# Designs tried in a protein design chat: VHH binders against Rho GTPase-activating protein gacW (gacW). Part 31

Target 1, 182 residues: Rho GTPase-activating protein gacW (gacW), of Dictyostelium discoideum (Social amoeba) (q54g18r699to880)
Amino acid sequence: VTLTDKAQINASTIELPPLVSRSIDLLMEQGISSVGIFRTCASATALKKIKTRFEAGEDIDLKAENVDVDTVAGVLKSYFRELPNPIFPENLHEYFFQAMRQSSNEEIIQSLKDIIDQLSPLECKMIKKLFHLLHLISLEKDVNMMSPENIAICWAPTFFRSFASELLPINSFMIVNYFDIF
Below, E stands for the ipSAE of ESMFold2; O stands for the ipSAE of OpenDDE; V2 stands for 0.75 times the mean of E and O plus 0.25 times the DockQ between their complexes.

## First folded at step 17 (VHH; framework vhh_7ubx_2)

Design x2 (at its last look DockQ between E and O 0.66; V2 from the best seeds 0.00; counts 0 for: pae E 3.3 > 2, framework grips)
Fold by OpenDDE, look of step 17:
Structure x2 (fold): chain B 182 residues (1-182), chain A 119 residues (1-119)
Amino acid sequence: as target 1 above (182 residues)
Amino acid sequence: QVQLVESGGGLVQPGGSLRLSCAASGFTFSSYAMTWVRQAPGKGPEWIAVITSGGSTYRDDSTKGRFTISRDNAKNTLYLQMTSLKPEDTALYYCAKGLYWEYDYEDYRGPGTQVTVSS
């Protein structure tokens, strides 16, 4: 059993926050083909309403309530933005830059795998599920107008905070090469 | 202190053109990416265009071909050239430091300039 396998087993027993899990699930179902998803944001009022309910521990059925996908997308992104530290903390940024300096895609992918392995099991699980969604969205770029680069613009400041613009290329690469990395 | 001040907005007829400017101060402008963002009434913000410190540009497809982002580092100024304006382009336009276009803080974005497209 490889270290990766052990990490996956441990991650399987970890529960995602309902906000993260439910939002991603809904977006996978209804948001993939939404034009400008994550770029076109819902109103602050709409976001606040849903966020408040999640924070109160309410069991929200986003689908049954026909919550707008832009609202759900905004709520999801706000969760990661409001974390005490970015999901990719500053101490990892140098490794991302090193990954960008690699000469082959295979080397870049391996470097990124090593970076992801430094995250906690919960963080790994959340990031894997999130990047799966982002990858699926990118595949529909001809419909939703959200290329990997456009998606990265929406998420990089949330993922990295510092050096978000400098890390756009690697963020886009992570979205495109989801299956090879995660 | 970071300051961003947008200008150039106004009332224009459909098909018209406007050039927006964003004057930046309080930080090393040339070292940062900059973003143009707009917010229509009752809607959330949406980024329109990004220009990196190296000059690379990213644009949304809805405004691509009509809007052009540029910068003058010597003047610490960001520009948005808008052409073929449509009523649906009516919004508050503001510039953001880096990619922090969703942050509602004075350190990250300006107060904005109103663009109204109407016949």
Scores: ipSAE 0.802, ipTM 0.898, lowest interface PAE 0.7, mean pLDDT 93
Fold by ESMFold2, look of step 17:
Structure x2 (fold): chain B 182 residues (1-182), chain A 119 residues (1-119)
Amino acid sequence: as target 1 above (182 residues)
Amino acid sequence: QVQLVESGGGLVQPGGSLRLSCAASGFTFSSYAMTWVRQAPGKGPEWIAVITSGGSTYRDDSTKGRFTISRDNAKNTLYLQMTSLKPEDTALYYCAKGLYWEYDYEDYRGPGTQVTVSS
């Protein structure tokens, strides 16, 4: 079973792709204290091996195989980077910019929630789990050296598939305000 | 077609300073964020500094403020000022267009300039 096949099923029967759920689970357990998580790259050979096995349909026990944190982080980011369409496609970017121009945090948060609600049920389920992880990493920045801004730099090109630097503050705002937005 | 050419690397003693340059062509330089990346022997790449099109900078806190990124949009040139260099800073340093510093984005980076810190 491919990751594309899982994305096309009915929302009421949605399971997260094993790559996404297993990677986030391992990073929640072992990655939050890892210095430079998402900022440093793992070995290209390690990444390729793990990606190939997931693509072949294997539900890898990442913990039992002692796969290192940076390899898991790279595999997770690669999944989102290789989606046919980005999680936040270009037609939503102006709505994100408009949301950030609201006069209060409460209005900004509500506008961002409205944008997130436009995503498919699978996309919403994936990003809720992913942004939970990113939020927890940001709370441990004194240990892992990854501020919300640094995490946003690592993920914005993947989430938005865009070079627009104005997306960085939006991404960091969503990481910081995870519980209010997602 | 993106072209990035780094220069300014070399052999330097611990405690020394270097200024790296990255000459850019083939795109509207001033419209893009730019990234400095390094790759030490036997390790994967890591980004160390980012400067946005608007001039805001972000840095890897683990370098403890020793490295400063800057840009000259009139000359299409990106800079990295490195100070208080340590042997662990020995690496290939390269610039990347935008935030594309990972393995899959080689077309958006230069070939790099070697920095070796040794006595």
Scores: ipSAE 0.388, ipTM 0.725, lowest interface PAE 3.3, mean pLDDT 86
ESMFold2 (binder alone), look of step 17: mean pLDDT 82; pTM 0.822

Design x3 (at its last look DockQ between E and O 0.83; V2 from the best seeds 0.00; counts 0 for: pae E 3.0 > 2, framework grips)
Fold by OpenDDE, look of step 17:
Structure x3 (fold): chain B 182 residues (1-182), chain A 119 residues (1-119)
Amino acid sequence: as target 1 above (182 residues)
Amino acid sequence: QVQLVESGGGLVQPGGSLRLSCAASGFTFSSYAMTWVRQAPGKGPEWIAVITRGGSTYRDDSTKGRFTISRDNAKNTLYLQMTSLKPEDTALYYCAKGLYWEYGYEDYRGPGTQVTVSS
């Protein structure tokens, strides 16, 4: 059993926050082909209502309530945006920049794997599930008009904050090469 | 203090053109990406164009063929050239520092300039 396998086993026992898990699941089911997903936001009022319910500990059935996918997308992104620190903390940003300087895709991918391994088990699990969603969305870019670059613009501020614009290329790369990285 | 002031909006007929400007101050303009955002009545804000400090541009597909983003670092000014305007382009247009175009980042945007496309 490799160290990677052990890490995966440990991660499997960690539960994601209901907001994250349920939002991603709903978006995987209903949001992949939504035009402008994560770019065309629902009203602030609608987002606040759902977010407040999650924060209150309510087990919301987003599907049963027919919650709009843009609202769900907004709620999901707000969760990560409002974290005390970006999910990719500043101390890791130099490694992302180093990854961008690599000469081959294989080297970039390996560098990114090493970066992801520095995250906590919970963070790793959340990021893996999120980037899976983002990858699936990118595959439907001809329908939903959300290329990897467009998706990166929507999420990079949440992921990296101050260096979001500089790290757009690597963020897009992570979305495209999801299966090789995660 | 970050200050952004949009201008150039107004009433225009379908098919018309407008050029928006954003005057920036209170930060090193050339060191940051800049974003144009718009918000139509009853809708949330959406980014429509981004330009990095290096000059790379990103645009949404709905406006890509009609809108062009550019910057003049010597003048601390961001531009949005709009052509072939449509009624659905009617919105309040914001200039944003970096990629801060969503709710909660109002402090990094200007007050906006109104664009109305109508016959």
Scores: ipSAE 0.705, ipTM 0.858, lowest interface PAE 0.8, mean pLDDT 92
Fold by ESMFold2, look of step 17:
Structure x3 (fold): chain B 182 residues (1-182), chain A 119 residues (1-119)
Amino acid sequence: as target 1 above (182 residues)
Amino acid sequence: QVQLVESGGGLVQPGGSLRLSCAASGFTFSSYAMTWVRQAPGKGPEWIAVITRGGSTYRDDSTKGRFTISRDNAKNTLYLQMTSLKPEDTALYYCAKGLYWEYGYEDYRGPGTQVTVSS
């Protein structure tokens, strides 16, 4: 039984926050082909309107209300940016750097899996679903203009909460190698 | 205190070129990545180019062949060379310290320089 198999079993019983699950579902359905997704922002007013409703406990049907892709993308990023601790807190950053210095891609992937396994079951379920979306976006870069590197610029500051741009290649590596890592 | 001052904007014809500059002070410029961002009226911000402290660059794919980011650490200056400008490039262009390009990071950006592309 692999770590991936156990995580998938655990994920089937953990409830994602509605903001996260609904946003990712909408973006998988309608956002993959959106030009500049995550690189372009919705207006601040549009973001505040949706965020305030989620924070008040409303379970918004984003599809039924035809909320635009850039607003949903911004709300999703803001959720992770506003976590008390980032998904990849500073005490893990040296492990990420060490992982990338391994001699083969297979060793890099295994080291990254080990780091991700340190996250809580909820965090693992969230980032598995989120990185799946980011991977799918990267596969459609000829349509949406979002390479793995461009996506990493949008997300690494949120994931790591760090000034170190050396984390960008790590983030893009995880997006590209989603199926091997998550 | 972080200060970033952009210059080099202006009115230019379609197909024209501009070089934007960003003068940085109040922090160790060479220790940080730097970002160029643009924002058209009524739209949200979008990043267009990033340069790391080591000189690696990342670019918005839709402008990849037209815009080039560079830095001169001795002069604490960031540059954006723009060529083949189009009317849709019309926006306020500003530089940002690090990767602080979106809402909530206004303290890490300059006031911007206007680029207007029209005949």
Scores: ipSAE 0.432, ipTM 0.756, lowest interface PAE 3.0, mean pLDDT 87
ESMFold2 (binder alone), look of step 17: mean pLDDT 81; pTM 0.817

Design x4 (from v1 with S56Y Y58M D60A Y106H; at its last look DockQ between E and O 0.37; V2 from the best seeds 0.00; counts 0 for: pae E 5.4 > 2, grease 26 > 24.2)
Fold by ESMFold2, look of step 17:
Order: C-alpha cells, then structure tokens, then sequence
Structure x4 (fold): chain B 182 residues (1-182), chain A 117 residues (1-117)
C-alpha cells in the first residue's frame, strides 16, 4: 500500500502547474530588474485574459507572446491567492510567531524550516521556486526598487491570507534567508 | 459597512509638502494594518506605504524616504506626510484596509495630488 504523505514523494518528480512554472521562469529571466515588480499592477483586462487561458489548460509561451512582466507577476500572485487553502494556513501562524521570538537567527531559521516541512510536497516545491525568485529580486533592490520588506508587503496577504501585521517581518526574513531556509 | 474617506490633496509646487488624511469607520481600525496606494493616470495602482496595527511602518523604496505614514487609533485616522514632492508624485492617493491594496473594494475613493508649477 503506497504511502501518500510527503515522505513518499520525491520533490524532483513533482510537476508544477504550468501557470506557476512558466510565470516564475519568465520573471527570473525578465522580471528581476523590473522597477516595482509585484508592487505595480497590470490592467484587470490583461490579467483576466491570461488567467482564463491558463485555467483552460493552455501552456502559454509567455515570452513568445510578449506578455508584459506586470501581467505575468499578477497572474502568478492571483494563482496563490485563489488556492483553496493559503500556502501558510492560519493554524501555522502561531508557530511562525513563536519562531521569530527565538534568541538567534540560527534558531529562527531552523524553526522556520520545521514549519515549512509541514507543507505538502507540491506546496514545498512551489514555494521553493517562488521564494528563489523573490530572493533574487531582493538582491537587485537598487535597480528594481523592491527590498525584501517591499516584496513582503506585496505577498503577505497572499501567503498568509491574514491581517496580522507581525507576518510582514516573517515574510521578509524568509526572503532574505532563502538559501538557509528552503 | 467599511468606509474610508481620504482628504488633504491639492495642487502643490515641486519641493512642497502635503499631509493626507484617511477617515475610517465601520470596522475596528486599531486591529488592522493600513496602506496608502497611488494611481497615476494611465497606470496601475501602486503601493507606497503601510503601517501595522502595532505602529511598525514600511515604505516603498521608490519614494526614497520622502513619505511618512502614521495613524491615530483614537481618531480612526490614517495619515501620509509627503515632503519634497516631485511631478512624478502626481496621482490619485487612496488608503486601503489591511494589505488588500490591489483591489478597488478595499480602498477609498481617493484624493488628488497634483505637483506642478
């Protein structure tokens, strides 16, 4: 009898939804230096058009169609916002708060890794790829005007689906410490 | 019934200052983060500053530290102090409840700021 828990699934065999993988790939190629990425919004019409095609199962060649960076960024963010459960559901929020109260960055990092290990294998693979992108964007803040704190504001409502403002520093910490946490 | 009403906009010369206000009602103001957003004609909305329920603030790096967000929980009022204003700051400025700044139904109707000679 095959186990269905995270321990039985090899992350390298999981295929990401095309919307997620194509959007992140485009943004890694063309979005890192884009001023205000995720902070500036695309038109609602452009967003809906691309979202509808992905939802219909189309594997869109975003680069070949010259889809602008802000539209791709908006499509990616809306995917995570529309998940049935947020990536970081409410039952994990207190653990995030407790992690950030630890005495050292090393202890904080280990606690955050433990929380992230609670996610499904698909969720883990998605957020590893996404946070890699967010980390790379944060490294180019002098060009794109998107510090880890600015990125965290743009993404926290989507990741946590919560008004708790203590989640903002947590989100920025995970972006900065990507290589140690993910 | 959430209501947000911005005020304090107007015409100002480059280098000038303005203080925007956002009067909030219909919810427990002190329990929510609050956001200032701006939208120039022909452009999408963009986030410019956030203040948490506990008073911690964050500002868009693109404003280069010229804007300061604050709140008065006793008066249910959000503020944006803008200094060293530039023509590029010309926009409709609105406040948003929480971090839902991208959606129109989470924002007020806005107050116009015009920076020109």
Amino acid sequence: as target 1 above (182 residues)
Amino acid sequence: QVQLVESGGGLVQPGGSLRLSCAASGFTFSSYAMTWVRQAPGKGPEWIAVITSGGYTMRADSTKGRFTISRDNAKNTLYLQMTSLKPEDTALYYCAKGLYWEYEDHRGPGTQVTVSS
Scores: ipSAE 0.191, ipTM 0.595, lowest interface PAE 5.4, mean pLDDT 85
Fold by OpenDDE, look of step 17:
Structure x4 (fold): chain B 182 residues (1-182), chain A 117 residues (1-117)
Amino acid sequence: as target 1 above (182 residues)
Amino acid sequence: QVQLVESGGGLVQPGGSLRLSCAASGFTFSSYAMTWVRQAPGKGPEWIAVITSGGYTMRADSTKGRFTISRDNAKNTLYLQMTSLKPEDTALYYCAKGLYWEYEDHRGPGTQVTVSS
C-alpha cells in the first residue's frame, strides 16, 4: 500500500465541515449552470444568516429551504476566505511557482500532486471536493460564462491571499486538470 | 483613497477601434492586478480581462483576439485596446483594482463605449 493509498484511506474517514460539504453538494446539483456563479456578491445579510446557522451546528437543508445558489456560493467562498490561513499557505507558494516553470504538463501535474500531499488530510479532502466543483463549473463555461480563468480570478485571492495574482495561471491549470491532479 | 478614472470611451462604428485608459491613484499600482469589466444595458457585469502585477494576462472568450489589456506602471495606468468592435460590445466599461472586480467600490465610475452604425 503506497503512501498515497494510505492517505486516501485516511481521507475517506475524515468528515468535512457541514458548511463545506453541503454547500458544494448543492452547488454541484443546482449551481454549475448558474450564470456568473462566484462572481456575484450575495446579500451580506443572507450570507450571515446561513453562516450563523452552520456555526451553531444547525442541520440546514439548503435545498429544502430553497437557498439561492449565489448565497450558497458566497457562503462557501466566505468559509475559505475566513480561514486563519489560506488553504494554500505562503510556505507552499514557491512550490507553485516552481510548478509553473516546468517544461511539460506532466511535470506540472506531478509537482502539483506533490504540493497537495503537503496539506493535511482534511485540507486535501476539502480541496479535492472543491476543485471537483470548480472543474464541473468550468465545463459549463458556455452556459454559465465561468471559464477556468474566470473561476481562478474569483478564487485565487481566497486560495493564496499573497501572490494570488501571479498564481492565477496555475490556479486555472488546477481547475482544468482536476482529474489528473486529484 | 483608491481612485480609478476610466477614459477613452465614445461612439464608434462596427469594426472600429478604441483604446481605453484607467488612471489609478491612492495605492501602489504596480503591486496589484488590474481588471477590466463591462456592463451592458440590462445585463450584469461581465469580466473582460485581467493583467497581473507580474504581467500575466487572461481574457474572456468574448473578447479574445480583439481586446488587449496592458499596463504602464510608471504612469499608474491600465489600458484596454479594443479592435473589431461589435454592437454587442456596447457597454459601460470599468477598471477595477485587483481581482475583486465584483465589488463596486473597487471600480471606477466607468467610460461609455457605444458601437453603432
Scores: ipSAE 0.024, ipTM 0.439, lowest interface PAE 4.2, mean pLDDT 90
ESMFold2 (binder alone), look of step 17: mean pLDDT 83; pTM 0.836

Design x5 (from w6 with T99V; at its last read DockQ between E and O 0.52; V2 from the best seeds 0.00; counts 0 for: pae E 6.5 > 2, framework grips)
Fold by ESMFold2, fold request of step 18:
Structure x5 (fold): chain B 182 residues (1-182), chain A 117 residues (1-117)
Amino acid sequence: as target 1 above (182 residues)
Amino acid sequence: QVQLVESGGGLVQPGGSLRLSCAASGFTFSSYYMTWVRQAPGKGPEWIAVITSGGSTYRDDSTKGRFTISRDNAKNTLYLQMTSLKPEDTALYYCAKGVYWEYEDYRGPGTQVTVSS
């Protein structure tokens, strides 16, 4: 196996944190049609309780416990918000700005692929699964009221921490063009 | 150093109107997106409307067009015009710098809006 093949193999065998995989799976099943998903407010106490249980190592069966969509959405977002470093740290932001300045969608997409290649295998696997969910939500915006731009408002502060407002357009572009980028 | 101060809240009857203001200082207001956020009792925050530095807006469509965000860059002031108010609009309303609506250090202390008979 080559180095490039080994990197691809490692990504396919790495396991996502249970909080991430369980939350995304539930939201794909039950959250796509939820009005205001990621924008509407979860109970702060329910959010903390569920997150604490995941952090203690429990693999919660969210569906069996009937955990509501807004709580699961909040738990998922809080996981990425509380990472020691954001998924798209500041040293990558200039590359995102350069991608935004490209003249064609094809060039923008290639620039974004290059940025994603800078992430660790775990980070890459997480964002591929996450952006798949965000894309599916955006396809149902007439039902859930969450346009790609609204979704980006919910997520850009978490993804980037700095310059989130300026990065909204590229964030929404990544949601819309998921299949071309990821 | 960054300071945001909301005002204009109060008690209003259903169907009424309020105009909220947010006075900003300690940063170049005209260069930043601004957000209106609300937090109902026992819930987390939710964003309602965002206005870009250029004046374009994003809105929560669930309010059915009842709320309008605007800004006056010369006065460093953000506004939320609320109409046709309902009891479910009862919440603490904040302005936030940029799109950091979930982060307390990017928000003001808020102004209470109470809609009841």
Scores: ipSAE 0.518, ipTM 0.807, lowest interface PAE 2.4, mean pLDDT 88
Fold by OpenDDE, last read:
Structure x5 (fold): chain B 182 residues (1-182), chain A 117 residues (1-117)
Amino acid sequence: as target 1 above (182 residues)
Amino acid sequence: QVQLVESGGGLVQPGGSLRLSCAASGFTFSSYYMTWVRQAPGKGPEWIAVITSGGSTYRDDSTKGRFTISRDNAKNTLYLQMTSLKPEDTALYYCAKGVYWEYEDYRGPGTQVTVSS
């Protein structure tokens, strides 16, 4: 996406892929308190069924069909995992490392904001919505047993590929400090 | 080529104990996080414990009091000490390189743990 494209695209007019928007919405409604959400995965068969339907352009009502939250979570995660490039572009990964080296939370947050500002409008919108979900899940950690760190273990490979382990701390930090960053 | 070989599984009664081992080769074991994963029948994989290269651990709360992850870098081996086993712990147990526990290419073939009276 060119700089001109970034300037012309209003975030409000950007439409998320139905798989992403519907999955996140369903999980916000039904998945936040699910024990082990994103850690306990659905079967490959269950994931494939739903994923195939989305890919076919089917108008799936996940709620009406009573699709299991683990299946929805798996479909959502698989979408991002299977992207040709990580949702955080690889050229930005070094800045996450730099953010981790800051001396204060305020500086870390500012560094992360700067990184987010470099995302395309679509990437930014997807990431913002996703991290909102992850933040909400983390708030229910006493119920769902998914701390920010546990969530990061589930998502860091998708976000940071080969740097998943090294960037786990900043991933957790982003989840906790969602409102200050996004 | 990443190679992981799990062992130590078997049939055990409820309340029993098992110690799983994972022999790693094809990469610098000591430089990587390692993860224990299990997959119960009809379900997908779930991570249950992670150990950092430095020895810090993350654990699933459901198994935290019963399972202990450890590593011996000199032997390139990952361990999972399991105690107070329950029928719901019945699963194929995998070790995974890093936190790539959802990637089959980064897991071993697994060792079967069956908890039954």
Scores: ipSAE 0.880, ipTM 0.937, lowest interface PAE 0.5, mean pLDDT 94
ESMFold2, look of step 17: ipSAE 0.224; ipTM 0.640
ESMFold2 (binder alone), look of step 17: mean pLDDT 82; pTM 0.838
OpenDDE, look of step 17: ipSAE 0.852; ipTM 0.922
ESMFold2, fold request of step 18: ipSAE 0.125, 0.206; ipTM 0.549, 0.615
ESMFold2 (binder alone), fold request of step 18: mean pLDDT 83, 84, 84; pTM 0.829, 0.835, 0.840
OpenDDE, fold request of step 18: ipSAE 0.832, 0.827, 0.850; ipTM 0.914, 0.912, 0.922
ESMFold2, fold request of step 23: ipSAE 0.141, 0.044, 0.481; ipTM 0.545, 0.503, 0.784
ESMFold2 (binder alone), fold request of step 23: mean pLDDT 83, 83, 83; pTM 0.833, 0.835, 0.835
OpenDDE, fold request of step 23: ipSAE 0.871, 0.818, 0.862; ipTM 0.933, 0.908, 0.928
ESMFold2, last read: ipSAE 0.033, 0.116, 0.009; ipTM 0.497, 0.541, 0.424
ESMFold2 (binder alone), last read: mean pLDDT 84, 84, 84; pTM 0.838, 0.839, 0.835
OpenDDE, last read: ipSAE 0.831, 0.799; ipTM 0.913, 0.899

Design x6 (from w6 with T99E; at its last look DockQ between E and O 0.60; V2 from the best seeds 0.00; counts 0 for: pae E 6.4 > 2, framework grips)
Fold by OpenDDE, look of step 17:
Structure x6 (fold): chain B 182 residues (1-182), chain A 117 residues (1-117)
Amino acid sequence: as target 1 above (182 residues)
Amino acid sequence: QVQLVESGGGLVQPGGSLRLSCAASGFTFSSYYMTWVRQAPGKGPEWIAVITSGGSTYRDDSTKGRFTISRDNAKNTLYLQMTSLKPEDTALYYCAKGEYWEYEDYRGPGTQVTVSS
């Protein structure tokens, strides 16, 4: 599939994995004000049960089943953690570092836009939806106690793996400046 | 191989204090931020404090006024000073290598803290 073919794929026709879409939707509805969301994990047993059902192809109604937000958050994070490669692969890390060296927020934002454009259409769609959630969570930091930095601590290992520590600041920046980047 | 060994846990009454220590080896300790994680019975693990290589700290608000994270790079040791302990602080406390706090392989075996009258 040529780069040109990838660009022609209408993002509207790309379907997110049900685990990702349903989890994010549920968290947008019920998780934004949850104290310590993504910092506090649910029980391993509860997480495994829901994850197994998604993996089996079951269309779970998370809301109807009253699945707790920490379980849903854990399931969502586990999906990205278990990807063969981090959603921001190593070949992009240098570009993130370069973005951090920019002199203005506008330049940083532009650099980040360019990085996001290097992702596949599906990856781009997933990241946009995910960072929308993370941004909304950060806006409620006085209630949920999850600052952009706290959220970055939770997600940077999943996003970057190798350089998660060094890329914490840019991850926080991406959360704060969601609407300008995405 | 990353090795982390927690110590300092025990039984304490509400309002009491404990100081946890974590001895680190198998990696360049001073180059990584470090994390304290706890897991209460029936719950999953949660990070409660992070300290960067430069000494900056991040903490959850539930423990922010009571717990202090610090490090001694010369001794490859991480610390957690706990004060005004509450029954809800009862948990297994883990030391973790920075960004790998969610992975068991990058945590120690843990030290048990029990707060009970």
Scores: ipSAE 0.197, ipTM 0.612, lowest interface PAE 2.4, mean pLDDT 91
Fold by ESMFold2, look of step 17:
Structure x6 (fold): chain B 182 residues (1-182), chain A 117 residues (1-117)
Amino acid sequence: as target 1 above (182 residues)
Amino acid sequence: QVQLVESGGGLVQPGGSLRLSCAASGFTFSSYYMTWVRQAPGKGPEWIAVITSGGSTYRDDSTKGRFTISRDNAKNTLYLQMTSLKPEDTALYYCAKGEYWEYEDYRGPGTQVTVSS
């Protein structure tokens, strides 16, 4: 099968980048109860070694290699931080702000769904899987010490490529209301 | 270029207090949230407190009630007031612009805090 053939069928069977799918799968299994996940960081050496292998095209079986949770969490966050274009580009930020000004949670949720629906199919698939993980982590905050607000701090600058503090409540809201939004 | 310089670390007895400072330059300090991060010997770094540009604070629950983050935008300075210090607080403490402490360009070299008798 040629590269062109695979590109022609990707819309019907979109596959996540291995770094993203492997990392989220491992964190779903081993990371939800990890104290301080995404707040703690692996060594720069460990992160770089794993990133270099993925960049060279290796499909690393992170689970089989017993890569520690903080390294996997750091690799996953670094992937999104280093995207050429952020998942939530600046031209969408005003729509996010407007969504949060709605009068009811139901209206806010619908507005956020409309924004999410504007993303590419690959971006939608990635963030559905990622926010599922973030939601599950938030449900275990008594064990992992990661409230929705703490998770939002870790991820909002990466998702929006912006340090605006107004984005933190938006990110937190999407984490909490995952099943209604995604 | 972002430049951050921490100070105020040192040797302290258990139960003691320290105030860490971070002098910032090379960016518009008041526009960014700022982070205190610590790294204990043999462990990876972890953030412990965040303060937004608007003054909202977020803290790690393990230091709840003992550590207070603050900022003085007029002096381009970030602070961490630590009280009731415990031996497990022994670490190298960094300030960072936002959440980017793994990038050397966005963090300071750190100030050592050692809590022992």
Scores: ipSAE 0.110, ipTM 0.532, lowest interface PAE 6.4, mean pLDDT 84
ESMFold2 (binder alone), look of step 17: mean pLDDT 82; pTM 0.823

